# VH-VL binders against Small ribosomal subunit protein eS1 (rps3ae), part 34

Target 1, 206 residues: Small ribosomal subunit protein eS1 (rps3ae), of Methanocorpusculum labreanum (a2sq57)
Amino acid sequence: MARKKQSGGRKVEGWKAKNWYKVHAPEFLGKQFIGEIISSNPENVPGRVLTVSLGELIQDYSKQNVRASFKIMNVAGDAAYTQFNGHEMTKEFVRAMVKKRASRVDSTITVTPLGSTRELQVTITAFTINHARLSQVQELRAKMVKVVEDSAKEADFESFVSAMLKGELSKKMFAECKPIFPVRRIEIIKSESVSSAADRAAALIR
Short names: E, the ipSAE of ESMFold2; O, the ipSAE of OpenDDE; V2, 0.75 times the mean of E and O plus 0.25 times the DockQ between their complexes.

## First folded at step 17 (VH-VL; framework fv_pozelimab)

Design n3 (from y7 with heavy chain Y105F; at its last fold request DockQ between E and O 0.74; V2 from the best seeds 0.79)
Fold by OpenDDE, fold request of step 20:
Structure n3 (fold): chain C 206 residues (1-206), chain A 120 residues (1-120), chain B 107 residues (1-107)
Amino acid sequence: as target 1 above (206 residues)
Amino acid sequence: QVQLQESGPGLVKPSETLSLTCTVSGGSISSYYWTWIRQPPGKGLEWIGYIYYTGTTRYNPSLKSRATISVDTSKNQFSLKLSSVTAADTAVYYCARDSYGTEPFPLDYWGQGTLVTVSS
Amino acid sequence: AIQMTQSPSSLSASVGDRVTITCRASQGIESDLAWYQQKPGKAPKLLIYTASSLQSGVPSRFAGRGSGTDFTLTISSLQPEDFATYYCLQDYDYPLTFGQGTKVEIK
């Protein structure tokens, strides 16, 4: 009597239906639709980062060479909501701004906007008309840093980021640096959201 | 062509203030660093300081406490004041244009210089 | 302040001679060096900028070389009008500083 080997039916692991989530920009940037993400589990959606053209997002073609990144924070139904995660100018664009016999002055600082626990690391770049002398470079750097720091002290996170992305900080830096040395352009070429000191400390205690 | 001309007293008493004016002609005081340099008799050149057309100034640390440079854009002039002069301040004083901010030419135009003697 | 040292302090040469003047900076100044010519009773005249670039109107017999700390001015064939004092200037940083000068005299 041959024991019929019960062919253990391969439980076809049911194709978990994948859901599409509509990702939206933060409210201060118009809460616009910026893309879709697919996931079989809504719990896996938070933490994902989307990058979009800033020019498209704010309908400013002058910002076409800027990419903004947004981190999904929460999901409600089929909608995903984001916070600003950072921005970056394209490398090609930055390179194109460099001129022969001119100086590029870079400075990277971390700022904490008013009332925020979020820290933002920003990279500022000044492009001069001609080569600047060392002391002048230092002065320009100091001035740019001061402008950004002062702005962060006076503005909340959203206002600061808005001012940064719209080029208001750049204009201010330009105006403040012009009396020191002939500058062609000043840009915040990059920003990155960084974990707060508190968060880092908490991570060390775990 | 841009021309610079120094003017002021050729004789100053000790402890007094040396005052010189540089008049710029053939161009406007704009987009340049207007500079003062001096040369004691038989000696080398010493940079005193500059004023940028925006009013920003920088001085040689050796003279910072005594030197003041100003600009009058309406007259196309910039000036030097040096306080508490001594015999060591006897020199030919030159005004010059430093075009370095916009052009790669450091101190490309000079005045003829004016001798200032500090004597009692 | 950056110190500039010229050598020699003086030299005697004849018309047609090759003359070389050296300037040494106390620290690296990249190519931010200029050369000036000064005749008696006259203001200095810019000859060379950015270590090796000839100013407009300057004869081709003048040549500047060097980078970092060591720089040279060469007059390939000395002319009668070249008897003067020559100064190097560093414009790398403030305060601007000149060399002590090199007097080129007629032998």
Scores: ipSAE 0.879, ipTM 0.960, lowest interface PAE 0.5, mean pLDDT 94
Fold by ESMFold2, fold request of step 20:
Structure n3 (fold): chain C 206 residues (1-206), chain A 120 residues (1-120), chain B 107 residues (1-107)
Amino acid sequence: as target 1 above (206 residues)
Amino acid sequence: QVQLQESGPGLVKPSETLSLTCTVSGGSISSYYWTWIRQPPGKGLEWIGYIYYTGTTRYNPSLKSRATISVDTSKNQFSLKLSSVTAADTAVYYCARDSYGTEPFPLDYWGQGTLVTVSS
Amino acid sequence: AIQMTQSPSSLSASVGDRVTITCRASQGIESDLAWYQQKPGKAPKLLIYTASSLQSGVPSRFAGRGSGTDFTLTISSLQPEDFATYYCLQDYDYPLTFGQGTKVEIK
């Protein structure tokens, strides 16, 4: 009896062959290849979510501990196209930024970038050099929230997400908070694309 | 070692402005919170306010906006002005460094204090 | 503003005695409490920060305890140089507020 060969290639369901689909990042991020998925039916591909290293996607080694996720919206031929779904710093990376005698100042807000039908829920965290008194914790929180909210009012969805992912918003928050209290780091540690109130209302009407 | 020294008039007339200067030596005022505290004769200590090295100020609301703290970086000095004084403002005035923020030490360096008497 | 209440307002003690001074906050202040010593005609000197941490150069006979609202300063064996007025300070929130003081006198 002949030796069994190593099985390579795609697994075929009974009467339908499975195909590979090349998944691409959104246009504003360069439409780069971010991965492949397999499906026997192109109609089963939309809705799938892929998560990639942000450092790899934007060629920035300082983002190696940040993951970005993209939701497939449509398929054309062997290509699948996505929209930004969210990002998150790994829990280990965030935990490593905590210093026991320092303050961690958190806020989660929802913003709607200029002209967008989409909302982003973002989690902002400041890490101070040492323990901060209550009023300064409150002032830091208010300032970092205001910077992000103002930035969203001035930028479309793609520009806002790009500024967020590349650390431009974090740098702006740090500069604006510097006159209040010594801060070690300010980061947007998580974002998540959510349906807007208008989209939810429209879905109820239809 | 950082040293602080208060200077200014020891006698101020009612309704006028009390004005004091703190000279910092052995260190720069380009870090930390710089603070004024007062102690009426035979009484306890009252925090007046601070100026952060970035220029940001905060005041005790008990002084009803009468206090103004400013900094002169070129002279390594910060100052207190207290407007519309009354006899109740008679006190020993201290300047102090609040090493809070970059370090965990609240009000760790003090000047020797200067008595200011408000009297006609 | 957070009110700080010290007790006793004064006490008499002998060299070698153990004394305890208490400080009570009108609300929770975590461990954001400092202790100061003031001798007549002198500025206050920081002894203890963060409720229990001894400032550099302060003798080990001084000890702080407490969290929340109730705090103590203990001098385990009074020395002649320890006769002074002691103040607590909360630095949890602004305005920073001191206790009214505790005078420690020679018996």
Scores: ipSAE 0.747, ipTM 0.907, lowest interface PAE 0.9, mean pLDDT 90
ESMFold2, look of step 17: ipSAE 0.682; ipTM 0.884
ESMFold2 (binder alone), look of step 17: mean pLDDT 92; pTM 0.942
OpenDDE, look of step 17: ipSAE 0.850; ipTM 0.943
ESMFold2, look of step 18: ipSAE 0.651; ipTM 0.875
ESMFold2 (binder alone), look of step 18: mean pLDDT 92; pTM 0.942
OpenDDE, look of step 18: ipSAE 0.807; ipTM 0.918
ESMFold2, fold request of step 20: ipSAE 0.742, 0.738; ipTM 0.904, 0.903
ESMFold2 (binder alone), fold request of step 20: mean pLDDT 92, 92, 92; pTM 0.945, 0.942, 0.944
OpenDDE, fold request of step 20: ipSAE 0.863, 0.878; ipTM 0.951, 0.960

Design n4 (from y7 with heavy chain S99T; at its last look DockQ between E and O 0.67; V2 from the best seeds 0.67)
Fold by OpenDDE, look of step 17:
Structure n4 (fold): chain C 206 residues (1-206), chain A 120 residues (1-120), chain B 107 residues (1-107)
Amino acid sequence: as target 1 above (206 residues)
Amino acid sequence: QVQLQESGPGLVKPSETLSLTCTVSGGSISSYYWTWIRQPPGKGLEWIGYIYYTGTTRYNPSLKSRATISVDTSKNQFSLKLSSVTAADTAVYYCARDTYGTEPYPLDYWGQGTLVTVSS
Amino acid sequence: AIQMTQSPSSLSASVGDRVTITCRASQGIESDLAWYQQKPGKAPKLLIYTASSLQSGVPSRFAGRGSGTDFTLTISSLQPEDFATYYCLQDYDYPLTFGQGTKVEIK
């Protein structure tokens, strides 16, 4: 009587159905669809970052060389909601703005918009028409920093970011720098959301 | 062609204020650093300061407390005032156009200069 | 202030001679140096700015070289009209500063 070896049915580990999540931009940027993410577990979706063309997002062709990053904060159903995480101008675009015998004036500062606990590190770059003298460079830098700092003090996070991305801050900087030295363009070429000290501390406890 | 011409008294008493005007012709006072330079007799050149077309000024630290540069765009002129003058301020004073920042050449046009003697 | 030191303070040369004037900056000024020619009773005239660019109307016998702290003005073949005082100017930073000058005299 041959003992029928019970073929241990390979428990086909059930293909956990992957769900697609529609990622949306923040409300202040129009809550537009910016992409889809696939995950088998909705809990793994928060924290993911999507990068999109700002030009496409706000329908401004002049911003085609700007990439904006958004961090998924929460998921509801098949929708994922984001917050602004930062932006960056393309390297090619920045390089193209550099001219021979002209100055590039950079400054990186961290700002905390009004009423916000979120810090934003911003890199400001002025492109001059011609080479600037050292003192002029310093003065330009100081002026740009002041404009951005003052703006951050007066605007909440969303308003500040909006002003930054739309180029309003750049225009203001340009207007205030022009009396100092001939500038061709001033841009905030990069921003990055910086985790608060509290967030960093919390991360260390986990 | 841009021309600059200095004008003012050739003699100033000690402790008084030296006042000079530079008249620009052949071009408008715009987009340049309008500059004053002086040269004591038989000596080198000393940069005094400038006024940018927007009204921004910068002075040599050695003269900052005494020098004032102003611009009158309506007259296409800019001026220098130097207070509390001494014999050491005796010099040929030049006005010049500094195109730095706009064009690649500094101090490209100069006035003929005017001698100012400080003497009692 | 950046100090500019010219050498020599004066020199005697003959027509046709090669003349070299040096200018040293107290600190690095990259290539932000200009050379001026001044004749008696006249305002300085810009000759050369940034080692490679002759101003319009400046003869090719004039050449500027240098970067950092050491700069040279060379007149390859001195002409009668070249007897003058020459000044270097740094425009790297304010205040603008001139060298003390080099008087080129006829031997």
Scores: ipSAE 0.753, ipTM 0.885, lowest interface PAE 0.6, mean pLDDT 92
Fold by ESMFold2, look of step 17:
Structure n4 (fold): chain C 206 residues (1-206), chain A 120 residues (1-120), chain B 107 residues (1-107)
Amino acid sequence: as target 1 above (206 residues)
Amino acid sequence: QVQLQESGPGLVKPSETLSLTCTVSGGSISSYYWTWIRQPPGKGLEWIGYIYYTGTTRYNPSLKSRATISVDTSKNQFSLKLSSVTAADTAVYYCARDTYGTEPYPLDYWGQGTLVTVSS
Amino acid sequence: AIQMTQSPSSLSASVGDRVTITCRASQGIESDLAWYQQKPGKAPKLLIYTASSLQSGVPSRFAGRGSGTDFTLTISSLQPEDFATYYCLQDYDYPLTFGQGTKVEIK
């Protein structure tokens, strides 16, 4: 991509000349412009993480309280390209889901989508309509985990992340849990991309 | 006013299957955990199990999986089958409503009970 | 399974007496405890839910207390119609379990 800002490096008042880099979302999310960063050295740009509103990124008002993060992997000209790093619902949004007489069922699991060496740690939270008995809480947790794990076995990384961000996994968990106990809401409130031992081993062998 | 009524044979031979039906009137079978409880004559109460209106069931492990509970929403009824009965299964059998999940009232309405005697 | 132990197994009291029945759980059950009254030949009747909440239509002389493992049912002024067997029920986890009962006999 052609350079568009601050071409040519010259010193300005004690600092090095800096360039703007246009950061783009991953291809599976349309490579949309998600922001700009400034740096004096393009070699310092990879590894940086940007966080944006998911609602604005995918033009879905219902996702305005969800933040998605993207890690820059490479730079070409004045453009920087990213991979999905994680998402999180704001703490205020999650707190607003809490009901005094209801049960909150939490689980954090790690999944490896089909054909991926990257692991994704996800935090699943269910809010029941009213207080649930201990065995019902355990059954809800097991069902939520099974739905997410099965989905990861059947989808590549991009498909799994898309289903998660669009709320399709949440809808499936809700449908599967409904026969057990009255649930008000089930959400994946956080995800984080992590390096696996398999990913590290594959890199060393190749 | 919700009312529950048990029905079924009062005498069952050993090794056969006990079969009871609970008819719910004055309310819908929706949204609740429909429950069977039994009480041997002169003794305490034992929770047998439930069926949630969606069809999901749970049973007391003490019955060694001999119990089967089912629901017929079109008749507003749920039922109990207890297989391979012995004299130890002689009891008054109650059906009851468990509102857990929507209300805080465990076992708030009971049927009047029906005595089932297991003898040859 | 959570075992519920009632004490005493039976008691005798006169009309007007204050009666206290205890129920002990084999493990913590928070406040997930209910009390039932059963008269001879009748189904149990719910008196108290969530340890201390009085069911609608139950006389105010009945009161429940407790949390964790130790619970009580108190009848503040015993009436002739209070002759019955009383059961506690834990509704904390499945299987739901009852205490063995406390028979209240009128002297």
Scores: ipSAE 0.587, ipTM 0.855, lowest interface PAE 1.8, mean pLDDT 89
ESMFold2 (binder alone), look of step 17: mean pLDDT 92; pTM 0.946

Design n5 (from y7 with light chain A34S; at its last look DockQ between E and O 0.82; V2 from the best seeds 0.00; counts 0 for: pae E 2.4 > 2)
Fold by OpenDDE, look of step 17:
Structure n5 (fold): chain C 206 residues (1-206), chain A 120 residues (1-120), chain B 107 residues (1-107)
Amino acid sequence: as target 1 above (206 residues)
Amino acid sequence: QVQLQESGPGLVKPSETLSLTCTVSGGSISSYYWTWIRQPPGKGLEWIGYIYYTGTTRYNPSLKSRATISVDTSKNQFSLKLSSVTAADTAVYYCARDSYGTEPYPLDYWGQGTLVTVSS
Amino acid sequence: AIQMTQSPSSLSASVGDRVTITCRASQGIESDLSWYQQKPGKAPKLLIYTASSLQSGVPSRFAGRGSGTDFTLTISSLQPEDFATYYCLQDYDYPLTFGQGTKVEIK
């Protein structure tokens, strides 16, 4: 009587159905669809970052060389909602703005917009028409920093970011710098959301 | 062609204020650093300061407390005032255009200079 | 302030001679150096800018070289009209500062 070896049915680990989530930009940027993410677990969707062309997002061709990053904060159904995570101008674009015998004036500062606990590290770059003298470079730097700092003190996070991305801050910096030295362009070439000390501390406890 | 011409008294008493005006012709006062330089007799050149066309000024630290440069765009002129003058301030004073930042060359146009003697 | 030291303070040369004037900065000034010619009773005239670029209308016998702290002005073949005092100027930073000058005299 041959004992029928019960073929242990390979439990086909059930193909957990992957769901698609539609990712949306923040409200202050129009809540537009910016992409889709696939996940088998909605709990794994928050924290993911999507990068899109700012030009496409706000329908401004002049911003085609700007990439904006958005971090997914929450998921509701098949929709994922984001917050602004930072932006960066393309390296090619920044390089193209550098001219021979001209000065590039960089400054990186961290700002905390009004009423916000979120810090934003911003990199400001001025491109001069011709080479600037050292003291002029310093003065330009100081002026740019002041403009950005003052703006952050007066605007909430969304307003500040909006002003930054739309180029309003750049225009203001340009207007205040041109009386000092001939500048060609001033740009905030990069921003990065910086985790608060509290967030960092919380992350260490987990 | 841009031309600069200094004007003012050639004699100033000690402790008084030296006042000079530079008149620019052949071009407008715009987009440049309008500069004053002086040269004591038989000596080298000393940069005094500038006024940018926007009104921004910078001075030699050695003269900062005494020097004031102003611009009158309506007259296409800029001026130098040097207070509390002494014999050491006796010099040929030049006005010049500094094209730095706009053009590749710095002090490219000069006035003929005016001698100012401080003598009691 | 950046100090500029010229050498020599004076030299005697003949027409046709090669003349070299040096200028040393107390610190690095990259290429932000200009050379000026001054004749008696006249304002200085720009000869060379950005250490080596000839100003328009300046004869090719004038040449500027150097970067950092050491700079040279060379007159390849001295002409009668070249007897003058020469000054270097740093425009790297304010205050602008001149060398003490080099008087080129006729031998």
Scores: ipSAE 0.810, ipTM 0.918, lowest interface PAE 0.6, mean pLDDT 93
Fold by ESMFold2, look of step 17:
Parts: structure tokens; C-alpha cells; sequence
Structure n5 (fold): chain C 206 residues (1-206), chain A 120 residues (1-120), chain B 107 residues (1-107)
């Protein structure tokens, strides 16, 4: 019979033993697997942010140069569930849209979609075919902002984000700006989730 | 290749409406800012306004809403109406193509101009 | 409205002379300045755009310089066909505005 080993081995403690957690996209984006993380303590998993290719996430290869970020909100078993945190077009992709002797019209605004406790800061840019005159730059900027603001007033958070990520808002802005000046592209190049007044108030009550 | 030609009456009575048409040949009226400019005899040039091929217009504030520019794409023409004219509106009127937006240069093709005299 | 002031209002010159015309904007217009030539009884003709770029078909003796508020048109060797009135135009913002003109006359 085999000899017993000496008693006295130490347990593997939770901060020394690590588990893998499968991270899933929000339901409105298909709840797909977006990656794995490791942690010795499941209580340290919420709050972490993962960044993935939007093109891979929604199976739309026209979005290969767009990165979407998701914040883990909770863990159940070996699964972690997220909410949308933001998106950004890669710097290389945006730089490639810049043309010599053309205008780049930028605006950064903050919107709160219908009924949402969350705010989004979005950066909108239009790339004109050629140099635009000052009044037309101002008119393009105003129109871009109005389209995005109106869309946020009419859509809940998930619907607004979906329209933004699928390029529907970009198409609306392009159509609305066409009568002003020749535009090559209009894009929402970046978005970031920020806290709302209601969300900040809720955090203080905790 | 592109040619612009003004047409309309050369004499207009005070308080009436000046009406001119610009015919574009050798090219489409689409894709450009179609512009009216005037020059009183012996004086400088004054920009009147434009119509973009989509129908959007802009006017010189100095004309105090008296100017209206329109486009007829089926005839490849655009037009100017200037209401409530006085002797101060006597000028050579030019139509011109403003190629900015698609090209970096403004007012690259001009019509020959037509003199409109405001007199009773 | 952006005001454009040309200098001189007129000048007399001989064939072969170097001629310089200036144009000053009442505010910064970057390089959104063009030059036009107008002969009596004729429409203006575009010579220079974007301050310094020569329009197709325009002789190389015409040169433009400047940015911001101060611009010049130079004719390096005046030819008989160059006796005309010259206008600058700003297209930085609406309304588009012309300088008052510079008449170049035969001495």
C-alpha cells in the first residue's frame, strides 16, 4: 500500500487561486462572448472595462476600425455581464479621412437619452470635400449637433447607442448636411459613458 | 466647355421687378453654387447671392430680402428676381459658377454680363 | 461684412514693367483670397485662387502672395493684354466681398 504523505499542506487561498470569467456583451447587442478575464476574487470583477472590435461584435465588417468598450456590472457563476461604456474609431482610421485643403468640423456634446440615468459624451466630426467657408462650417456644426440631440430625446439609451453604432445617426447627419456644403463623411468618432445627476445622487445614498 | 449666358429685359421701370435668367450650357447645373454678381457702371463688383443645386439659397444682406434666386434643372437655368428696383440698381448683371465645395476656386466661369437700366 | 481695400486705385505702367497691387482685409481671412482681371466691356476672369495658386490657362507672370490680412498680386513683366482693372475677392465668409479695384493703364 502506498505511504501517506505528511499532513499539513496549505489550502489554496482565494487571492492565490484564480478563476476565469467569461465576459458577455449587453443583451441589446446580442449578449455575445467578448473575452475572458481572470481574478482571484469575484468581488474585484465588477468595474473592469473590456475593449473589442465592433465589427467582430455585431458581425459587420464595415466596423472593423471601431472599438467598443464595455464595463462589467455583475458576475454570476463564471459569467460576467456588461453595459456599454463607449466607442472610438481608431486614430489611424480617423487620420486617413483627413484630406489636404478640406475642412474638418468637430463638436463634442453630452446627451442623456430618453429616460436614461446615464449620459453620453459624443464627438462628432464632418469631413468636407474641400475647404468650407466660415458660415457653412458653423451651419454644418449646428446641424450635426441638432440631429444627435434630437435623436437622443426620442430614443432610450439602448436604441440611441444601437443607432449610433450601426451608423444610422451618421446617415441622418449626412442627409441633413447635404444641402449646406459637400461633405465626404460625417461620423460619431467617439463616445464615452458618464454619470448623470440622478446616477450621482443614487451613488451618494449608498 | 461650360458656358453661361444672361438673358432678360435691359430696361426696367422703377418700383418694378428686375428678372434675369442664366442659361448653362456645356455642363450640368448640378454640384455647384450658382451665383449672381452685379457692377454699377464705372464702379466695383457686388455679390448678390447664390443658389446651391439642392435649392438652398443665400443672399447679400445689403439687398434687404429684395432678391430671390431660383433654379430650373430641367432647362439647366437659374434666375434672379430683384423687387422694388430704383436707379441704384442700374448695373451690369453677371451670372457665375462658384466651384468651391468641389474645387478650391470660387467664381471660375462667368457669363458675358447684361446691362439693366432702371429708368422710366 | 469683411471689407477689402485695394491699393493703389490706379497706376500707369509701360510694357515690361513689374507691377504690384495690394489688397488688405478688415479681418483675418487665412488664404481665402482670389484675384480677377476685368477688361472694359468684359466679364472678370479668375487669375489666382487660394492667395497664391495660379488658375489653369493663366500666364506664369502673374503671382499671388500673402495670408491673413495682407495680399499682393504681382505681374513680373507687363504685357499689352494686361492693361485692365484688377479685383481681389475674399471668400472666407459671406457675403463674398470684392476690393474696389485697381486700374492698370498704359503710360
Amino acid sequence: as target 1 above (206 residues)
Amino acid sequence: QVQLQESGPGLVKPSETLSLTCTVSGGSISSYYWTWIRQPPGKGLEWIGYIYYTGTTRYNPSLKSRATISVDTSKNQFSLKLSSVTAADTAVYYCARDSYGTEPYPLDYWGQGTLVTVSS
Amino acid sequence: AIQMTQSPSSLSASVGDRVTITCRASQGIESDLSWYQQKPGKAPKLLIYTASSLQSGVPSRFAGRGSGTDFTLTISSLQPEDFATYYCLQDYDYPLTFGQGTKVEIK
Scores: ipSAE 0.523, ipTM 0.830, lowest interface PAE 2.4, mean pLDDT 88
ESMFold2 (binder alone), look of step 17: mean pLDDT 92; pTM 0.945

Design n6 (from y7 with heavy chain D98E; at its last look DockQ between E and O 0.62; V2 from the best seeds 0.00; counts 0 for: pae E 2.8 > 2)
Fold by ESMFold2, look of step 17:
Structure n6 (fold): chain C 206 residues (1-206), chain A 120 residues (1-120), chain B 107 residues (1-107)
Amino acid sequence: as target 1 above (206 residues)
Amino acid sequence: QVQLQESGPGLVKPSETLSLTCTVSGGSISSYYWTWIRQPPGKGLEWIGYIYYTGTTRYNPSLKSRATISVDTSKNQFSLKLSSVTAADTAVYYCARESYGTEPYPLDYWGQGTLVTVSS
Amino acid sequence: AIQMTQSPSSLSASVGDRVTITCRASQGIESDLAWYQQKPGKAPKLLIYTASSLQSGVPSRFAGRGSGTDFTLTISSLQPEDFATYYCLQDYDYPLTFGQGTKVEIK
């Protein structure tokens, strides 16, 4: 809400007058309030990034160790609207999943969801119950990558991100990998919105 | 404790299929890798392949076209079929467990072995 | 496939001798090496896993060492029951492969 002006006996000469902008999550996540930002000029608000607890955003306390970031794209009135920028599990939470007698299987891939010009770089990590042999590690990596890539081919950007943030992709990877080797947990521990190869190629040309 | 016992015919004719069953007692077949190994008389050991209790298999490339391993969790058994046998397949056949428990034991429990002779 | 080469193929020794058997892998296998003892007509018995860890119930006179490609099994004071054939096994990658064996015989 706008701050009321003072009427204290004389006109106060303005310095950089500042307004509060209510920042909202993208529509596919419910346009929920994620915070406020202050700025003297609505033209300076786009480009700013806010980070929020995913647990608070989705009202799911099992996600309190996951941070989601949103980049402001435009302003209308006292509202600022965002697009998904990325997410990350806290480093403490990820480190707590590491076990000495087990294997950690990592892969970082870039996906372009169905019909999207936007790319996401995602980091997938599997934690096994015990030490896996090299061929088993390679099979797990291939399977978890395939699950995520296939899911991106079948979902638009918003559906893919929603499935990722709600843990649906992690559950699917777990189910698909379980017949190969005993896994304790499979997670997408990080995602980042990146400029597409097409956007980079266009920038290089002119 | 966990015990493995091989069973099946001791004599198989050339070109026929060798069929063996391993019965696991004193423990569940669940959550482990179950393995076949063979040893020609007076010779060394050859790993044939495994089955995971979920049905996933892996075979020695030297035998992949002829070997099939299966599991029956309700009977606590796993089996080997080796097709188109020749005299070169004469060996003592062992079943074994590939461990992934709290200690990293490779092939920690073995059956007693059963000799299979391929001859007319 | 990873080839495992044992040396020697056989040896003759007396009770009380110190015996060393070597095993070499065709590529690095970290410490993913096990040693087995086999007596005639019996299944192999696990002695050592992870290159140097002694299996429960195995006498302390057995010791394993090595990493990478070169591994040894040492019997510090040979006993009558130790006359057998010994095999190494790599469990780094599939297919699992054994060395060709080392027969330890009475002199």
Scores: ipSAE 0.432, ipTM 0.775, lowest interface PAE 2.8, mean pLDDT 87
Fold by OpenDDE, look of step 17:
Structure n6 (fold): chain C 206 residues (1-206), chain A 120 residues (1-120), chain B 107 residues (1-107)
Amino acid sequence: as target 1 above (206 residues)
Amino acid sequence: QVQLQESGPGLVKPSETLSLTCTVSGGSISSYYWTWIRQPPGKGLEWIGYIYYTGTTRYNPSLKSRATISVDTSKNQFSLKLSSVTAADTAVYYCARESYGTEPYPLDYWGQGTLVTVSS
Amino acid sequence: AIQMTQSPSSLSASVGDRVTITCRASQGIESDLAWYQQKPGKAPKLLIYTASSLQSGVPSRFAGRGSGTDFTLTISSLQPEDFATYYCLQDYDYPLTFGQGTKVEIK
């Protein structure tokens, strides 16, 4: 009586079905579809960052050289919702704006928009028409910083970011700087969301 | 070709205000820094200050408290006022253009200069 | 203020001579230096800008060199019309400052 060797059924570790999540931009940017993420676990989806062309997102070709980053905050069903994480102009674009015998004036500051706990580090760059002297550079820098700081004091986070991305801040800076020195263009070439001290502290307790 | 010409009194009494005007011809007062420079007799050159076409001014710290530069775009002129003058302010005063965006970069066009003597 | 020191204060030379004038800045001014020629009773005339660029119409016998703190103006072959006072100017920062001048005289 040949003992039938019970073929130990290889438990096919069940292919955890990967789900696709549709990622959406924040409401203040139109909640548009910005991409899809695949995950087998919805809990792993928050925290992921997607980068898209701002030009495509807001249908403004003039912003094609701007990349905006969005961090997924929550998932509901097959939809993932994001918050603004930062933006950056392409290196090529920034390089192209630098001219011989002209000055590039950079300033990096951290701002906290009105009513927000979120800090945003912004890099402002002025491209001058011609070479600026040290004192002129300093004056331009101070003016740009002031404009951005004042704007942050008067606008909530979404409004500030919107104004920044749409170029309203740049226009304002340009208008205030041109009486000082001939500038060609002023841009906020980069922004980064900075974790609050509280968030950092919370991360350490975790 | 751009030309600059200084005009004003050649004699000023001590403690009074020196007033000069520079008339620009052959071009409009535009995106330049319109500058005043002076040279005491037999001495070197001293930068006094400038006015940008938008009205922005900058002065030599040594003269900041006494110097005022203004611009009249309608007349294509800019002016210098120097208050509380002394014998030390006796000099040939030049107006000049500091160029931006086009070569040459620095003070490229000068007036002929006007001698101002401070004498009682 | 940035101080500009020229050397020498005066020199005597003959027609055809090579003349070198130096200018030293109290701090680094990159290439933001200009050279001017002034004749008696006349306004200064721009010769060289950005340390080494010749102004239009300036003879090629004039040459500017240098960067940072040390600059030179060279006249390769002195001509009769070159007897004048020469000034360096820094335009790196305000206030603009001139050297004390170098008088080139006929030997």
Scores: ipSAE 0.441, ipTM 0.777, lowest interface PAE 1.4, mean pLDDT 91
ESMFold2 (binder alone), look of step 17: mean pLDDT 92; pTM 0.942

